# Miniprotein binders against Neuralized-like protein 4 (NEURL4): the designs that were tried, part 1

All scores and structures are predictions.

Target 1, 164 residues: Neuralized-like protein 4 (NEURL4), of Homo sapiens (Human) (q96jn8r1131to1294)
Amino acid sequence: TLEFLENHGKNILLSNGNRTATRVASYNQGIVVINQPLVPQLLVQVRIDFLNRQWTSSLVLGVITCAPERLNFPASACALKRAAWLLRGRGVFHNGLKICEKFGPNLDTCPEGTILGLRLDSSGGLHLHVNGVDQGVAVPDVPQPCHALVDLYGQCEQVTIVNP
Below, numbering starts at 1 at the first letter of every chain, in headers, positions and changes, except where a header shows other numbers.
F, E and O stand for the ipSAE by ESMFold2-Fast, ESMFold2 and OpenDDE, each averaged over both directions (binder to target, target to binder). V2 = 0.75 x the mean of E and O + 0.25 x the DockQ between their complexes.
[cut] stands for letters that were removed.
Atom coordinates printed by the task and the answers are left out, and those that the model quotes come from them; centres of patches stay.

## First folded at step 7 (miniprotein; from a22L with R18Y L21R L58M)

Design M5
Fold by ESMFold2, look of step 8:
Structure M5 (fold): chain B 164 residues (1-164), chain A 80 residues (1-80)
Amino acid sequence: as target 1 above (164 residues)
Amino acid sequence: SKYRVTIEVEGDPEALKYVARLIRWIAEKLGLKVEIEVKDGKLRITIEGLSEELAKEMAEYLKLLAEDWGLKVEVKIEES
């Protein structure tokens, strides 16, 4: 069963059997990680439940390639300088470097109810799904094992893991 | 106002292959020219056409990438 890991950002409260993460303070400290690594054919999906539109930036989605159980999370996922492949806005980032200017939708404008999914293909390519639609390969060869990560940043105050 | 980043890395052949593939992919996505030479366990990568800001970011990124893969690394930024 997919759940958010107990090790998470300081402003996160887990509920709903650890399948819902809520940022209960501030605009950051909202990193959560899925407790199982991605494997081929596993689609990890989260729904954006609540947004606070007073902020201009929103959630970050991606994977980390180090063991997440004891990791010290920074205030924001984009401060991860190692072991992180991230989608932010329309950009793709690896270890803090923007490696692609435009991929998929602008995450800063995804409305409540949007379902965002991550999976690996057979070649280790990381795919983004948006409301069930495959957006293609964001990153062609992610080292395994890796875990899906969501940073409930800015606008994004709650996400829930949902079945594909 | 264009910059060049040169990195030399040494180590495990599988790590060198991965780093080379990744850097070619990044260069393609960013529209940057890249030259990669592989010889006797060494990999020299030259990336051109960078802004000063991107060159600094790329150099730090490449150094950390090499370290993550256990490679020995030397990085140089030059105005070109």
Scores: ipSAE 0.573, ipTM 0.817, lowest interface PAE 1.6, mean pLDDT 90
Fold by OpenDDE base, look of step 7:
Structure M5 (fold): chain B 164 residues (1-164), chain A 80 residues (1-80)
Amino acid sequence: as target 1 above (164 residues)
Amino acid sequence: SKYRVTIEVEGDPEALKYVARLIRWIAEKLGLKVEIEVKDGKLRITIEGLSEELAKEMAEYLKLLAEDWGLKVEVKIEES
Protein backbone atom coordinates (compact mmCIF):
# COMPACT_ATOMS: atom_id res chain seq x y z
CA THR B 1 0.00 0.00 0.00
CA LEU B 2 1.12 3.56 -0.71
CA GLU B 3 2.13 5.60 2.32
CA PHE B 4 4.38 8.48 3.22
CA LEU B 5 7.68 7.46 4.76
CA GLU B 6 8.38 8.21 8.41
CA ASN B 7 11.45 10.10 7.26
CA HIS B 8 9.96 13.50 6.46
CA GLY B 9 10.28 17.22 6.97
CA LYS B 10 10.36 18.53 10.52
CA ASN B 11 7.01 20.31 10.30
CA ILE B 12 5.08 17.32 8.97
CA LEU B 13 2.59 15.29 10.95
CA LEU B 14 1.44 12.03 9.37
CA SER B 15 -2.03 10.60 9.92
CA ASN B 16 -4.61 8.32 8.32
CA GLY B 17 -2.26 5.37 8.17
CA ASN B 18 0.52 7.65 6.92
CA ARG B 19 -1.54 8.50 3.84
CA THR B 20 -2.18 12.07 4.97
CA ALA B 21 0.55 14.64 5.52
CA THR B 22 -0.08 17.89 7.35
CA ARG B 23 2.36 20.75 7.77
CA VAL B 24 1.66 22.00 11.26
CA ALA B 25 4.09 24.90 11.49
CA SER B 26 5.62 27.71 9.43
CA TYR B 27 5.65 27.65 5.63
CA ASN B 28 8.40 25.10 4.96
CA GLN B 29 10.09 21.95 6.29
CA GLY B 30 7.27 20.04 4.67
CA ILE B 31 8.87 17.43 2.40
CA VAL B 32 7.34 13.96 2.27
CA VAL B 33 8.21 10.93 0.15
CA ILE B 34 5.97 8.04 -0.88
CA ASN B 35 7.26 4.66 0.24
CA GLN B 36 6.89 2.62 -2.94
CA PRO B 37 9.04 3.50 -5.94
CA LEU B 38 7.31 4.51 -9.15
CA VAL B 39 6.89 1.68 -11.59
CA PRO B 40 5.95 2.06 -15.24
CA GLN B 41 2.27 2.66 -15.96
CA LEU B 42 1.32 2.96 -12.30
CA LEU B 43 -0.37 6.23 -11.43
CA VAL B 44 0.46 7.69 -8.02
CA GLN B 45 -1.83 10.49 -6.89
CA VAL B 46 -2.17 12.99 -4.08
CA ARG B 47 -5.04 15.31 -3.32
CA ILE B 48 -4.61 18.86 -2.08
CA ASP B 49 -6.69 18.94 1.09
CA PHE B 50 -6.07 22.38 2.55
CA LEU B 51 -4.53 25.62 1.37
CA ASN B 52 -3.50 28.62 3.44
CA ARG B 53 -3.63 31.76 1.33
CA GLN B 54 -1.23 33.66 3.57
CA TRP B 55 1.54 32.58 1.22
CA THR B 56 2.12 33.04 -2.50
CA SER B 57 3.71 29.72 -3.49
CA SER B 58 2.25 26.24 -3.14
CA LEU B 59 3.31 22.61 -3.21
CA VAL B 60 6.20 21.19 -5.18
CA LEU B 61 5.76 17.79 -6.82
CA GLY B 62 8.41 15.53 -8.23
CA VAL B 63 10.64 12.51 -7.84
CA ILE B 64 13.93 11.67 -6.18
CA THR B 65 16.37 9.06 -7.42
CA CYS B 66 18.25 8.49 -4.18
CA ALA B 67 17.41 6.37 -1.16
CA PRO B 68 14.62 8.22 0.64
CA GLU B 69 14.95 6.47 4.00
CA ARG B 70 18.17 8.23 4.93
CA LEU B 71 17.73 11.48 3.08
CA ASN B 72 18.38 14.62 5.10
CA PHE B 73 15.66 16.94 3.96
CA PRO B 74 16.35 20.61 3.44
CA ALA B 75 13.80 23.23 4.41
CA SER B 76 12.39 23.15 0.88
CA ALA B 77 12.64 20.88 -2.13
CA CYS B 78 14.06 23.78 -4.12
CA ALA B 79 17.27 23.40 -2.14
CA LEU B 80 17.86 19.87 -3.41
CA LYS B 81 20.89 19.95 -5.68
CA ARG B 82 21.12 16.23 -6.32
CA ALA B 83 18.83 13.43 -7.50
CA ALA B 84 15.71 15.60 -7.74
CA TRP B 85 13.26 16.29 -10.56
CA LEU B 86 10.70 18.85 -9.46
CA LEU B 87 7.59 20.55 -10.75
CA ARG B 88 7.06 24.00 -9.25
CA GLY B 89 4.59 26.50 -10.56
CA ARG B 90 4.77 25.82 -14.27
CA GLY B 91 8.46 25.05 -14.20
CA VAL B 92 10.44 21.84 -14.46
CA PHE B 93 13.62 21.66 -12.39
CA HIS B 94 16.47 19.19 -12.16
CA ASN B 95 18.79 19.50 -9.17
CA GLY B 96 17.83 23.12 -8.82
CA LEU B 97 18.33 24.05 -12.48
CA LYS B 98 15.26 25.37 -14.25
CA ILE B 99 14.87 23.51 -17.52
CA CYS B 100 11.36 24.41 -18.59
CA GLU B 101 9.32 27.50 -17.77
CA LYS B 102 5.91 26.50 -19.09
CA PHE B 103 4.72 22.98 -18.41
CA GLY B 104 1.20 22.02 -17.46
CA PRO B 105 -0.99 24.04 -15.15
CA ASN B 106 0.43 26.35 -12.53
CA LEU B 107 0.78 24.28 -9.36
CA ASP B 108 0.75 27.48 -7.33
CA THR B 109 -2.86 28.11 -8.32
CA CYS B 110 -4.34 24.63 -8.03
CA PRO B 111 -7.34 24.77 -5.70
CA GLU B 112 -8.20 22.49 -2.83
CA GLY B 113 -9.49 19.18 -4.06
CA THR B 114 -7.12 19.05 -7.01
CA ILE B 115 -5.70 15.59 -7.55
CA LEU B 116 -2.14 15.54 -8.82
CA GLY B 117 -0.62 12.40 -10.24
CA LEU B 118 2.74 11.11 -11.40
CA ARG B 119 3.24 8.24 -13.81
CA LEU B 120 6.21 6.73 -15.60
CA ASP B 121 5.59 5.54 -19.13
CA SER B 122 7.26 2.57 -20.77
CA SER B 123 10.16 4.76 -21.92
CA GLY B 124 10.89 6.25 -18.53
CA GLY B 125 9.05 9.47 -19.23
CA LEU B 126 7.50 11.18 -16.24
CA HIS B 127 3.92 12.32 -16.78
CA LEU B 128 1.95 14.79 -14.72
CA HIS B 129 -1.74 14.13 -14.25
CA VAL B 130 -4.20 16.76 -13.06
CA ASN B 131 -7.60 15.50 -11.98
CA GLY B 132 -7.02 12.41 -14.04
CA VAL B 133 -5.96 14.25 -17.19
CA ASP B 134 -2.51 13.53 -18.59
CA GLN B 135 -0.68 16.83 -19.00
CA GLY B 136 2.17 15.29 -20.98
CA VAL B 137 5.76 14.30 -20.40
CA ALA B 138 7.62 16.56 -17.99
CA VAL B 139 10.85 14.57 -18.07
CA PRO B 140 11.65 12.14 -20.90
CA ASP B 141 14.04 9.77 -19.13
CA VAL B 142 13.94 9.42 -15.35
CA PRO B 143 16.42 7.04 -13.70
CA GLN B 144 14.86 4.17 -11.76
CA PRO B 145 14.15 3.42 -9.04
CA CYS B 146 12.64 6.77 -8.14
CA HIS B 147 10.17 7.89 -5.48
CA ALA B 148 7.43 10.47 -5.64
CA LEU B 149 8.10 13.54 -3.52
CA VAL B 150 5.71 16.20 -2.29
CA ASP B 151 6.86 19.42 -0.67
CA LEU B 152 4.05 20.92 1.35
CA TYR B 153 5.30 24.43 0.81
CA GLY B 154 3.72 27.82 1.27
CA GLN B 155 -0.02 27.62 0.81
CA CYS B 156 -0.21 23.83 0.80
CA GLU B 157 -0.79 22.55 4.32
CA GLN B 158 -2.25 19.09 3.77
CA VAL B 159 -2.27 16.38 1.13
CA THR B 160 -3.59 12.82 1.03
CA ILE B 161 -2.55 9.89 -1.12
CA VAL B 162 -5.56 8.77 -3.15
CA ASN B 163 -6.24 5.79 -5.35
CA PRO B 164 -6.68 6.21 -9.10
CA SER A 1 28.13 39.26 -23.81
CA LYS A 2 27.54 35.52 -23.92
CA TYR A 3 29.39 32.71 -22.22
CA ARG A 4 30.38 29.14 -22.97
CA VAL A 5 30.47 26.19 -20.58
CA THR A 6 32.60 23.16 -21.34
CA ILE A 7 32.43 19.89 -19.45
CA GLU A 8 34.83 16.99 -19.85
CA VAL A 9 33.89 13.69 -18.28
CA GLU A 10 35.09 10.11 -18.25
CA GLY A 11 33.99 6.89 -16.62
CA ASP A 12 31.30 4.27 -17.04
CA PRO A 13 30.11 4.15 -20.66
CA GLU A 14 26.46 3.86 -19.70
CA ALA A 15 26.74 6.82 -17.37
CA LEU A 16 28.41 8.85 -20.09
CA LYS A 17 25.65 7.95 -22.49
CA TYR A 18 22.94 9.04 -20.09
CA VAL A 19 24.67 12.29 -19.19
CA ALA A 20 25.15 13.12 -22.86
CA ARG A 21 21.49 12.54 -23.64
CA LEU A 22 20.40 14.57 -20.67
CA ILE A 23 22.63 17.55 -21.39
CA ARG A 24 21.54 17.56 -25.02
CA TRP A 25 17.93 17.57 -23.95
CA ILE A 26 18.53 20.39 -21.48
CA ALA A 27 20.32 22.48 -24.08
CA GLU A 28 17.48 21.98 -26.52
CA LYS A 29 14.88 22.92 -23.94
CA LEU A 30 16.80 26.07 -23.08
CA GLY A 31 17.42 26.97 -26.71
CA LEU A 32 21.17 26.80 -26.30
CA LYS A 33 23.76 25.66 -28.79
CA VAL A 34 25.41 22.39 -27.82
CA GLU A 35 28.31 20.42 -29.22
CA ILE A 36 29.16 16.89 -28.12
CA GLU A 37 32.42 15.07 -28.79
CA VAL A 38 33.47 11.57 -27.82
CA LYS A 39 37.10 10.50 -27.96
CA ASP A 40 39.10 7.83 -26.15
CA GLY A 41 36.39 7.15 -23.62
CA LYS A 42 36.06 10.81 -22.78
CA LEU A 43 33.06 13.00 -23.38
CA ARG A 44 33.36 16.71 -24.07
CA ILE A 45 30.27 18.87 -24.18
CA THR A 46 30.24 22.57 -24.99
CA ILE A 47 27.21 24.75 -24.40
CA GLU A 48 27.04 28.19 -25.99
CA GLY A 49 24.90 31.27 -25.65
CA LEU A 50 24.55 31.52 -21.89
CA SER A 51 24.32 34.62 -19.77
CA GLU A 52 26.99 35.02 -17.13
CA GLU A 53 24.60 34.01 -14.37
CA LEU A 54 23.26 31.00 -16.24
CA ALA A 55 26.79 29.93 -17.12
CA LYS A 56 27.75 29.80 -13.46
CA GLU A 57 24.58 27.92 -12.58
CA MET A 58 25.07 25.48 -15.44
CA ALA A 59 28.67 24.86 -14.52
CA GLU A 60 27.76 23.92 -10.98
CA TYR A 61 24.88 21.77 -12.16
CA LEU A 62 27.04 19.88 -14.64
CA LYS A 63 29.79 19.29 -12.10
CA LEU A 64 27.42 17.87 -9.51
CA LEU A 65 25.60 15.82 -12.13
CA ALA A 66 28.79 14.18 -13.31
CA GLU A 67 29.90 13.47 -9.76
CA ASP A 68 26.52 11.97 -8.94
CA TRP A 69 27.02 9.51 -11.78
CA GLY A 70 30.50 8.60 -10.63
CA LEU A 71 32.27 10.41 -13.44
CA LYS A 72 35.57 12.19 -13.38
CA VAL A 73 34.73 15.72 -14.36
CA GLU A 74 36.26 19.04 -15.32
CA VAL A 75 34.20 22.15 -16.02
CA LYS A 76 35.21 25.57 -17.28
CA ILE A 77 33.44 28.82 -18.10
CA GLU A 78 34.63 31.14 -20.85
CA GLU A 79 33.39 34.37 -22.29
CA SER A 80 32.62 33.87 -25.94
Scores: ipSAE 0.845, ipTM 0.936, lowest interface PAE 0.5, mean pLDDT 95

## First folded at step 8 (miniprotein; from M5 with L30M)

Design P4
Fold by ESMFold2, look of step 9:
Structure P4 (fold): chain B 164 residues (1-164), chain A 80 residues (1-80)
Amino acid sequence: as target 1 above (164 residues)
Amino acid sequence: SKYRVTIEVEGDPEALKYVARLIRWIAEKMGLKVEIEVKDGKLRITIEGLSEELAKEMAEYLKLLAEDWGLKVEVKIEES
């Protein structure tokens, strides 16, 4: 079953059989990673449970292309300089370099209840799903194995893994 | 924009193919001119039209990318 890994950001509390992640302090230190690598046909989905509109930026989604079990996570996913493909706002980032200004909806404005999904297609392309709707290929040919990552940043204080 | 970044890489053919494909895709998404050629058994990739700040960031990014794929790499920044 899909769970968040025990190796996570310092401000995260895992609950609900490690399917729910809550950021319990501050605005950062909220990186979580899904315990299984993405494979074709696997759709990883999380629901935004709680947002604190005190902050202006919100969660980051993406994948880590290195083994996550022993990584020392930075305070924020956008500080990852290796092995990371990230979606933030409407931007696409690779290893800290912003490579695309506009893809999909603006993640900073997604309301509570939004279900966000990640999957690989047969060519290794990374797809974003929003409330069940495929937004297309955000990133081509991601190296495998890779793991889905969520950074409960800023507004985003809780997400839960949900079944497709 | 007035800087150019040149990367020369050599190593495993599969790694070279992936890195070239990725850099071409990134340049397209960023609206940058890219030239890719084979010279003296090495893959040479030139990206043009960069600000000084982006050129420094790009050079660091490309060096790390190549190293992560096990490629021998040299990177240069030139005012163009």
Scores: ipSAE 0.589, ipTM 0.832, lowest interface PAE 1.4, mean pLDDT 91
Fold by OpenDDE base, look of step 9:
Structure P4 (fold): chain B 164 residues (1-164), chain A 80 residues (1-80)
Amino acid sequence: as target 1 above (164 residues)
Amino acid sequence: SKYRVTIEVEGDPEALKYVARLIRWIAEKMGLKVEIEVKDGKLRITIEGLSEELAKEMAEYLKLLAEDWGLKVEVKIEES
């Protein structure tokens, strides 16, 4: 069963069998990681449950290629300088370096109810899915094992892991 | 003026291959000129066309990347 790990940002409260993450304070320190590594061809999805519109930025979605149980989370995923591929806004980032300006829809403007998915293809390409629609390959060759990461940042105050 | 970042890495062949592919892809995605060569048993990658600030950022990125893959790495920034 897919769940968020107990090792998470300090402003996160897990519920619903650890499938729901809620940021209960401030606008940051809301990183969560899904327990099982991504398996090729399987879609992992989270739903944006609640947005707080007083902020401008929203959630960051991506993968980490280090051991998640021992990861010391910074206040935001954007501060990760190692082992992190992230989607923020329309940008693709690797270890903090912006490598692509325009990819997929703008995550900062996804409304509540949006379902965001990650899937590794057979060649190690990381795909973003939005409401079930494949947006294409964000990263062509992701090292494995890797774990899906969600940063409940800014507007995004709650997400839930959902089945495809 | 534009800047150039050059890294020289050595270590596990498979790690070198991956890093080379990755850096090539990244450079291309960023619209930067990239050259990859093997010299004196080391993999040398040169990225051209960077601003000063981006050169610094790229240098740090490349250094950390190489280290993460267990590679010995040297990085330099030059005005081109």
Scores: ipSAE 0.859, ipTM 0.941, lowest interface PAE 0.5, mean pLDDT 95

## First folded at step 9 (miniprotein; from P4 with D68E)

Design Q3
Fold by OpenDDE base, look of step 10:
Structure Q3 (fold): chain B 164 residues (1-164), chain A 80 residues (1-80)
Amino acid sequence: as target 1 above (164 residues)
Amino acid sequence: SKYRVTIEVEGDPEALKYVARLIRWIAEKMGLKVEIEVKDGKLRITIEGLSEELAKEMAEYLKLLAEEWGLKVEVKIEES
């Protein structure tokens, strides 16, 4: 069963069998990691449940390639300088470096109800899915094992893991 | 003016291969010129066409990346 790990950002409360993450304070400290590592053809999806429009920006989605259980999370995923591939807005980031300006839809403008997915293909390519539609390969060769990461940042206050 | 960043790494062959492929891909995605060569048993990668600020950012990124993969690394920035 896919769940968020107990090791999470300080402002996160987990519920619904650890399948729902809610940021209950401020605009940051909202990183969560999904327990099971991504394996080829496994589609991991989260639904944006609630947005708070008093903030700017929104969730960051990506993967980490280090062990998540003992990771000390920074206030935002953007501060990760190691073992992190992130999708923010329309950008692709690796360890904080922006490597692509225009990939997929703008995550900052996804409305409530949007279902975002990550999937590794057989070659290690990381795909972004939006409402079930494959947006293409964001990263061509992701080291394994890797874990899906969601940063409930800015407007995004709640997400839930959903089955494909 | 533009800057270049040169990284020299050594260590595990598989790690070197991966890092080389990754850096090449990143450079290409960013529209930067990249050259990869082996010299004195070390892998040398040179990235060209960087602004001063991006060169500094890239240098830090490359250093941390190499360290992440357990590689011995030297990085330098030069104006080109």
Scores: ipSAE 0.867, ipTM 0.944, lowest interface PAE 0.5, mean pLDDT 95
Fold by ESMFold2, look of step 9:
Structure Q3 (fold): chain B 164 residues (1-164), chain A 80 residues (1-80)
Amino acid sequence: as target 1 above (164 residues)
Amino acid sequence: SKYRVTIEVEGDPEALKYVARLIRWIAEKMGLKVEIEVKDGKLRITIEGLSEELAKEMAEYLKLLAEEWGLKVEVKIEES
């Protein structure tokens, strides 16, 4: 079954059989990773459970292409300088470099209850889903294996893995 | 003024192919001109039209990317 990996940001508390992640302090140190790599038929979905709109930025969503079990996570996903493809706000980032200014909806404005999904297509393209609707290919050729990553940053205080 | 970043990489052929495709795609998305050629058994990639700040950021990014893929790398920034 899909679960958040026990190796996570230090401000995260896992619950609900490791399917729910809550940031219990501060605004950062909230990186979580899904325990199974993405494969073409796998849609990983998380629901935004709780937001605190006092902060400007919200969650970051993406993949890492290195082994996550022993990785030392930085305070924020945006500080990852290798093996990371990230969606933040409206931007697409690779290893810290913003490569696309606008893709999909603005993640900073997604309300509570939004279900965000990630999947690979057969060509290694990374797709974002929002409430079941495919937003298209964010990046066309992600190396495998890769794992879905969520950074419960700023506004985002809790997410839960949900079945498609 | 404008800057040019040149990267020369060598190593595993499959890693070279992926890195070349990736850099071409990134340059396209950023609206930058890119040329890729094989010279002296190495892959040479030149990206043009960068601000000084972006050239520095790009050079660091490209060096770390090559290292991630196990490639030997040399990166040069030139004013053009």
Scores: ipSAE 0.718, ipTM 0.882, lowest interface PAE 0.9, mean pLDDT 92
Fold by ESMFold2, look of step 19:
Parts: structure tokens; sequence; C-alpha cells
Structure Q3 (fold): chain B 164 residues (1-164), chain A 80 residues (1-80)
């Protein structure tokens, strides 16, 4: 029953029972949020379905720690200055501040078919999974509840929620 | 030129504990020296060794972070 929330970026079209998000215009306005908060035993996974390689930047993946149902999303997740932990390229960001230069793979080079996952560990650490492989703790002690977010930015035009 | 950012925060003890722990972790991850102390019933956090540009960014980040957690905050940037 994991789905993208109906509250999303204005350039998003939801399909496939709200499990697929497509950015249908421009290069931004593509924020989507998973409809259930992360809990330690839950692995949220999305598959990159379609990329447009005319851009050098691609999707952003992460969590927000505030309620997503009534948020007014900015054009890009990287403009979030509150309650946001984000993975972009090779960096980790909190509320717009780059706090780590290199964690996991470069998201800007992940090909179509890549499955990206987020989960919390028992200590509240946020883990990235890439094609089923745990990349380790990106961020410790994330406040709960938190909500998985994908920004279909630049290259990334479609993602689909998949089961573990 | 090196800069120092100091914040003084007060409010809910649990929010103060989390914010302090978070700022310490972030500063250490970024390779910055951080000192956290209690002064006059307020939590005082000092981050040192910043460029002018990063100090401005850090000050804004810290102010907004404290406000996110409902804390009363004052932030200063000082050349050190």
Amino acid sequence: as target 1 above (164 residues)
Amino acid sequence: SKYRVTIEVEGDPEALKYVARLIRWIAEKMGLKVEIEVKDGKLRITIEGLSEELAKEMAEYLKLLAEEWGLKVEVKIEES
C-alpha cells in the first residue's frame, strides 16, 4: 500500500495506483513523498524508470521530518530550508547545508533500472540502499516521524515504487 | 580571515539536547571545531574556523534550525 501522496510537485502526474510518478513538464516541480512514514522495519524503494540525459543533474532522494500532506513544495527539494535531509549527487544535505561531500554512489550517474531504497535503523540512522545493497548510515538520529521524498529533478522523469 | 559563529538558544530541554547533539555531529562531519556550554541558563554553541561565506551560510542555517525546534535563538558572526 505504499503510494506517492496526492500532494506533490505541480509537474508530477501519478499513475499505476499512485505508485508511479512522472514529471511531465520542465526540469523541476517534481517533488513526491511516500504516503507512510519510515519505521525501522520498512524499506521504501523506488526504481528509476526514465532519464533524460540532456541534463547533468538528476534526482534527489531523502526524507522530510514534518507532515507532508499540506506542504507547499518548492520548485526543488534543495530549496527546503526546514525539516529536510537530502542526498544529491554524492552529497548529504540538511536544510540546505551540505554536511557531507561523499556518501554512497553519485546519484547523477545512476542509470535507468537502478533501485534506490531508504530505511531507518533501530537508532534512527537513515540508510541508503542501491540495488539491494546497504550503503551504510547517511545520517544518524533522524527525528521521527519522517517521510521518504523523491525529487524528480533534471534527468529523472519517472520513478516507480517497488517492493523489496 | 577566519570566522566564528556563536548561537545562544533556550527553550524545551529535549529540543536543546537534540539540537546540540545534531550541531556537534554536523560540525565534526564538516571538520569544524565546536564547543557547547551552558551559560546563564542558555545553551551556547560556538563553531570556529569558517570562511566568511560559510559563516554566513552557517549562521542562517543555525537560526532556522533553532526556530524549527521552537527555540529562542540569537546568532552572531565574529571575525576571529
Scores: ipSAE 0.701, ipTM 0.877, lowest interface PAE 0.9, mean pLDDT 91
Fold by OpenDDE base, look of step 19:
Structure Q3 (fold): chain B 164 residues (1-164), chain A 80 residues (1-80)
Amino acid sequence: as target 1 above (164 residues)
Amino acid sequence: SKYRVTIEVEGDPEALKYVARLIRWIAEKMGLKVEIEVKDGKLRITIEGLSEELAKEMAEYLKLLAEEWGLKVEVKIEES
């Protein structure tokens, strides 16, 4: 069963069998990691449950290639300088470096109810899915094992892991 | 003026291969010129066409990346 790990950002409260993450304070410190590593053809999806429009920006989605149980989470995923591939807005980031400016839809403008998915293909390419539609390969060769990461940042206050 | 960043790394051959492929891909995605050379068991990668600020950012990124993969690394920034 896919769940969020107990090792998470300080402002996160887990519920619904650790399948729902809620940021209960401020606009940051909302990083969560999914327990099972991504394996080829496994689609991991989260649904944006609630947005708080008093803040700017929204969730960051990506993967980490380090051991999640040992990770000391910074206030935001953007501060990760190692072992982190992130999708923010329309950008693709690796260890904090912006490597692509226009990929997929703008995550900052995804409405409530949007289902975001990550999937590795047989060649190690990381795909983004939006409402079930494959947006293409964001990263062509992701080291394995890797774990899906969600940063409940800014507007995004709650997400839930959903089955395909 | 434009700047270039040069990284020289050595270590595990498989790690070197991966890092080389990754840096090439990143450079291409960013529209930057990249050159890769292998000599005496060392991998030398040069990225050109960077602003001063981006050169500094790239240098730090490359250094940390190499260290992440257990590679011995030297990085330098030069005005080109």
Scores: ipSAE 0.868, ipTM 0.944, lowest interface PAE 0.5, mean pLDDT 95

